Miniprotein binders against q93zb6. Designs and how they scored, part 38

Target 1, 365 residues: q93zb6
Amino acid sequence: SSSSSDPLLVKAAKGQAISRPPAWMMRQAGRYMAVYQKLAKKHPSFRERSENTDLIVEISLQPWQAFRPDGVIIFSDILTPLPAFGVPFDIEEVKGPVIQSPIRTEEDMKRLHPIDFEKLQFVGDSLKILRREVGEHAAVLGFVGAPWTIATYIVEGGTTRTYTVIKNMCHTAPDVLRALLSHLTKAITEYVVYQVEHGAHCIQIFDSWGGQLTPEMWERWSKPYIEEIIHAVKKRCPDTPIVFYINGNGGLLERMKGTGADVIGLDWTVDMADGRRRLGSEVSVQGNVDPAYLFSPLPALTEEIERVVKCAGPKGHILNLGHGVLVGTPEEAVAHFFETARNLDYQTLFQNHVPAEKAEPELVV
Key: E = the ipSAE of ESMFold2; O = the ipSAE of OpenDDE; V2 = 0.75 times the mean of E and O plus 0.25 times the DockQ between their complexes.

## First folded at step 23 (miniprotein)

Design zz5 (at its last fold request DockQ between E and O 0.88; V2 from the best seeds 0.83)
Fold by OpenDDE base, fold request of step 24:
Structure zz5 (fold): chain B 365 residues (1-365), chain A 102 residues (1-102)
Amino acid sequence: as target 1 above (365 residues)
Amino acid sequence: SPEEIKKLIEEARRLLEEARKRLEQAEEKAKQGDYEKALEIVKEALELVEKAIERAEKAYEEAQEAGDPYLIIDALFLIWFAQLLQEEAEKLLKEIEKKLKE
């Protein structure tokens, strides 16, 4: 069976028995690394760095070379596919993503077209190279934004704190918003399949802005489109585990379980044991060390890693942060995190949960 | 046999999933103020957990004897998960019993 050759991370995502949790970090390639800062000075444009095959591969491999994580995520953005389906965007240093032509009307919807993978070859080529470079030693991770999250950028024209335009469209233009979300669902489904076909072992779906909805609004406006993606991907790529992550998800766990994702990503504000209990034994979990612990003394970081691992249980856990690595994080702390993860053993960590050997009745001689 | 161990694991898993669902129902009933029904359901959840632990522990012992590291981890996970459910169910039980005395 093909299962024996799966990377450790894929085994954990599938809830298979392994000796330790696999580890990776959100934003493990990033500004905290000196090598990344040096490269980013040479190539100052984020789009240049994220849309060039050689730079994507180099950046994605920086954590691999330094720390040997069990997961190597492609260096990209959730907005990277936007130009490929008719939504141009820019990344400004101060404002972040800017969409100059928001989509808010049926007329604006005419700009959208099916996803064109000729415009995304740098993603496919990068995934193929990454898959070759890491071999069987790590999982290559692809990722996408959830339709609601992507729609938020498109409708708001970039980053928002209030989500007022898109939340208003739920009431004032629900058919336009449903049409947008349905278009995005199709495009993102094809993009997930494309990433898998090019060498992604696992896909993470980020619904970064889904946590800004009420639970009812999330079930109406985000969940159905995520379920559609997951269902379509599971049908086309049955062996690819899907990680589903929402930041601030403590109130959404039971609803997130309903999506059919193999792994639910937890942020650090979720109690790992409570999250594990609520999700049940058949759903894997990812997380959830607070990124701030990477600034703590290394012994305290070790204790927190062990605490989180013990709270997740000895199967179906992907060790991660509850959110991305912070700017200014010491590289030594990231190194220590991955070293700690590699040295964990479930039989040792959970020894106190082992049935006490029935002491053979001492034959009173 | 590995097949018998896998059967014990699968029985324990089914019992724990039923126990988990009952615990969720008991928590919902307690939130609704139906503490009498919550008490009934949480006791049933605890009985299911106990039956699951018995099977998972036996599966662990047999997996250790067989030297199968995968079955050991599968059984160990079910023991751990059962204990996690037990602790929460016992906590809920105490909370319900307190509310029924008020």
Scores: ipSAE 0.830, ipTM 0.927, lowest interface PAE 0.6, mean pLDDT 94
Fold by ESMFold2, fold request of step 24:
Structure zz5 (fold): chain B 365 residues (1-365), chain A 102 residues (1-102)
Amino acid sequence: as target 1 above (365 residues)
Amino acid sequence: SPEEIKKLIEEARRLLEEARKRLEQAEEKAKQGDYEKALEIVKEALELVEKAIERAEKAYEEAQEAGDPYLIIDALFLIWFAQLLQEEAEKLLKEIEKKLKE
């Protein structure tokens, strides 16, 4: 019965049979929406928008009000939990995230402490409200950054093109890096459980910088920590599916499956049918419409959505973009995407894959 | 019965997972230049796919007779996945056979 009451997105993530794919979009709340732009002008601080309960809820519900996606993700940031375990950060208008006191040495690590959820009340409160607002009509999604990705920010002190400090640490201070990754793994695990306990139906793990590692380096420095998070979360939250997404993940798909994630998110550069074949029938997929198609005429967008769904198969698919919605995307195209998804029917779409009854042959001309 | 349909679905699922693993092994042997072994493995994979299609199609027909829309989708997925693997196996088979003639 509890599986019968699950939102459509949760059922798809668990590989249960359903009549159509659920749909949501990465960055579905954001700068492409006029309503968000107006709110952001009134509240120009990203930290305020992402750390004030009323603003988080309003922003998270903007796409819900406009488009009725099958998933409503909390408006937040992968860096949001950092101050709760001893890593303050700022977001500067030009530079983006800045961590003024990077952690690179054993001495630096003394600043870390166990995650303090008193500093994250706005997350828990927001998730409870979102769960109440969407009811049974959509899944509430929480999310985290993977330990490698978070460590990258903490070690580099912000965003960089080269990642030279953390990559150098892999060779010059591996024990310090392992200790940092281990601390992050514990903090992120507790933060996932916190989000689930406060209303999230499903958690997405983003390893934004994992795609910049060779597969061998990813297996050494990212995968084991993600595996630990997933294992601990599945033990403590057995009903909560986990989606795992790496930007640029074509060379990692089989290795990503090994983490134990319920759903592998594919970016748009991966052929969906090939991804399904490589991943096998036992894991679900998410994605992977190229966000550039949202700039196409609506009939072309419909055709591409149907092609992607056909390539993903009639089960175990969460329809999404291959990455976040682009700034400048027409709101009408986003509405059309969700309306198209809601009107799909797997049996109709896949009729050509079933045994055909014998038809009377046409005369040869 | 629903139990018979679910049994067919589970059998098809297991056959397809084994077939998929065999195709990975065949690709690896072909990369190593062992085309004779790769050929054997691809043919084994095709046999597994054929057995899976039989079971999935039977499950699909029985689910339709029972009017169970979710068992229909379960069976449909396995038919679709079997066809996906069959296409890849047949492509790989042709490539290997070409290499063996050379």
Scores: ipSAE 0.794, ipTM 0.924, lowest interface PAE 0.9, mean pLDDT 91
ESMFold2, look of step 23: ipSAE 0.723; ipTM 0.904
ESMFold2 (binder alone), look of step 23: mean pLDDT 90; pTM 0.887
OpenDDE base, look of step 23: ipSAE 0.797; ipTM 0.914
ESMFold2, fold request of step 24: ipSAE 0.765, 0.738; ipTM 0.917, 0.908
ESMFold2 (binder alone), fold request of step 24: mean pLDDT 89, 90, 90; pTM 0.884, 0.886, 0.884
OpenDDE base, fold request of step 24: ipSAE 0.826, 0.818; ipTM 0.925, 0.924

Design zz6 (at its last look DockQ between E and O 0.75; V2 from the best seeds 0.75)
Fold by ESMFold2, look of step 23:
Structure zz6 (fold): chain B 365 residues (1-365), chain A 102 residues (1-102)
Amino acid sequence: as target 1 above (365 residues)
Amino acid sequence: SPEEIKKLIEEARRLLEEARKRLEQAEEKAKQGDYEKALEIVKEALELVEKAIERAEKAYEEAEEAGDPYLIIDALFLIWFAQLLQQEAEKLLKEIEKKLKE
C-alpha cells in the first residue's frame, strides 16, 4: 500500500485519490529564468553546472524558490552517467555533446564496464540534499535516458538528425547492438536504483529519440529494454513510481502502456481525452499543456490548464507541459501555471459529472 | 461501509475496462467492413457502460453520505470515465449506422 505521507505527486502517480493534480514542468529550471542566466554567466561550463553538487542543488531549487512546484527534478542530463560506465564525452560550443570514441563494434564494446557510482557521487549527494530541502512539500524526481536513446548518442558520436549509423547497425551488426542495449539496460537499472536510494521519490524515463522510430522498430529495439528496466526496478523499489515519456508519442501510446510504467507522459500533440480513452483507467497520465500557451494572455493560459485537467479526469494525473519549457518563456506565466494548479479542486471542477441531487422524499402518511 | 464502496468502485472499473476493449474490437470490425458485427459489439459496450454507471453512482452516493473525500474522488473518476466511453461509443455507433445505410 502507499504511505499517507507520500508527496502529492507520488500519490497521483500511483493512481490514488487526491483533491487536485500535482504540477511540475519539464525543464522548469533553465534559461527562461533570470536567476539561472546569472548563475550560468558565472559558471559557463554545462559540465560544471551539472556535475558540481552545490550548483546542481542551487539550480534544482530555483523553480522551487520561485514557484513551489509539486515536483523538484534534479538538474542533470541523460548523458551524465556515460563516463561512469566507460563512455567519456565532451561539450563543444557549436556541436554540443560529442563522444569522441563511439561504440560501433565488438572491439569498441570492451571499453564498457559496470556503472561506477564513485563517478556519480554528485548525483547521489544532490538528491539527498534536495530531499531534505523540500521536505514533505514536493516529490524529488530523478531521471534517466532509455537504452535506445542513450545508444543513439554512443553509436552516432553526438547529436544527429538522421540516426543513420545506429539504424544501419540494426541490420549490419544486430548482435553488437543488442549487447550494447543490454549493457545499457543493466547500467540504467542500477542508476535508477541508485537515485531512489539517495532520495528520489519518482523516476522519469526519457526515450527522447523513440518517437523517431516506426512503431515496429520501437517494439524491437527500444520497448523490450525499457520493460526490463521497469520490471527490475519495480522488484527492487516497489514503492517508487516510474514515469515514461517519448517525444512525439501519439502513435505509441498503447505500446508505451505495455512497458509497465505507472505514468505515461503525453506530448502536447496528443488530445488528452483521446489519450485517456486509449490508455484506460489503470495507468496515470502526465502532461500535456502546449508550452506555447505560456506565451498567451494569463486568462487563456488558465482556460487551457483547466481544459487539460478536465480532459485528464479527476484522478491519476500529473499536470505538466507536453514538452520542456521554452527559452524566452515569461516567468510570470510559469508562476501563474503553478498558482492555477494549486487552486484547483477536483470536486468543484467536475461537479457537472456527479449524479443529480435527489429530491427530498415526500412524507407518506 | 468503506469496503462495500470499494467493491462497487472495483466492479465499475472492471466493467468500464471491458467496455473500452469492446469499443476497440468494434473499431477493428468496422475497419474490416463487418459493420453488423461492429454494431453488435458497440451495443454490448454501451450496456457495460450503463451497468458501470449504476455502480459508480451508487458508490458516489454512499461515499458522499459517509463524508469520505477520497472515495468520492474514486467514484467521480469512474463516472467521468464512463461518460467519456459513452460519448465515444455513441460516436462510433453513428458512424457504423451511417455505413450500414450505404
Scores: ipSAE 0.694, ipTM 0.896, lowest interface PAE 1.5, mean pLDDT 91
Fold by OpenDDE base, look of step 23:
Structure zz6 (fold): chain B 365 residues (1-365), chain A 102 residues (1-102)
Amino acid sequence: as target 1 above (365 residues)
Amino acid sequence: SPEEIKKLIEEARRLLEEARKRLEQAEEKAKQGDYEKALEIVKEALELVEKAIERAEKAYEEAEEAGDPYLIIDALFLIWFAQLLQQEAEKLLKEIEKKLKE
């Protein structure tokens, strides 16, 4: 039952008829905003900012206060749950995430335990507060990393460009890797449900590193675990839309549809109309404006937003960037993006796409 | 009636999903070099798209007359998606017809 009270973004995700695309941006809270930069100087640790309820709420609401997006994503990291299931990590300013003790053997797997939500209370409390603060005016978005993406960090010991250790484990230690992926699938499933129970209207799954696999390797090593998560979440939280996003997904679209996600997130390297043809009418899409357009003159940004919206069609589209907001993006361009989205009307935009009535030939008697 | 409009919309949707599946099959047959079978299937896909457009256009007209903004959007989406499939099917048809003349 479409509750009339669903946020615009949830209606779009469910493929319901609405007057305009809802809009939000990946990394809409971030270093491009002066208010975030001020807060980050006061609280220099990323872990401090992302693991304290008051700071999470304040940061998550910065774009809400400035731009009124249709989606408010919690300020967090895909690695945030790692300590809650036995994987400590640090975030270094230059290197990014660092996992001191990679998991590569059956003995290393003994360090993993079931997810402990007492260690994640700041996420639950933050989602409850965000749900209260935005009311019915926006969707609160939760998110997780996909098992393959999380496993990549755990196995590599942090960010990688080559993925050589985890890709090698597919051949040298496949049982260890399957055990790790299965453990992560369980933990991530429970963490998705936890976020929904605490006020997330919609969940995004990020398989950020899945696009670095061959299609065959992705179907073998990523897809089954994402399907398991989506299936389990759909059983427990049937009214919660799931967005599935991979960066560099042009070769995976049909396979991504097979996961059972309500929304497929597209990057800017995918043609939106091609993505729509390939995904079909029953799957919603998210995206896919190139983040670089936010550095363009505002008229060119408007034209590109309208192009993307027209290519996505008048239903089942969540307007977004194809990836996160870039550092140095003008706040004015982000404001203009959301204002442009609010001023769109599907009936006006698509009225000229209805074939004109074949004027009955006036029988000149 | 709103129920009749919804029926037209659902019929158009069903036809488009069948057309999309036929188009995927035609593309696969063309990749396999079975251009005769691909030609047959892509023509069937085009016929399904044409039937879907007819129903979606009628649903749009009736939705405008009824003043139902949600049914208007549903019909517009199906018209838009049908045109998208039609362009792809017509492109594939031309490619197949070219291959059969070689």
Scores: ipSAE 0.806, ipTM 0.917, lowest interface PAE 0.6, mean pLDDT 94
ESMFold2 (binder alone), look of step 23: mean pLDDT 89; pTM 0.881

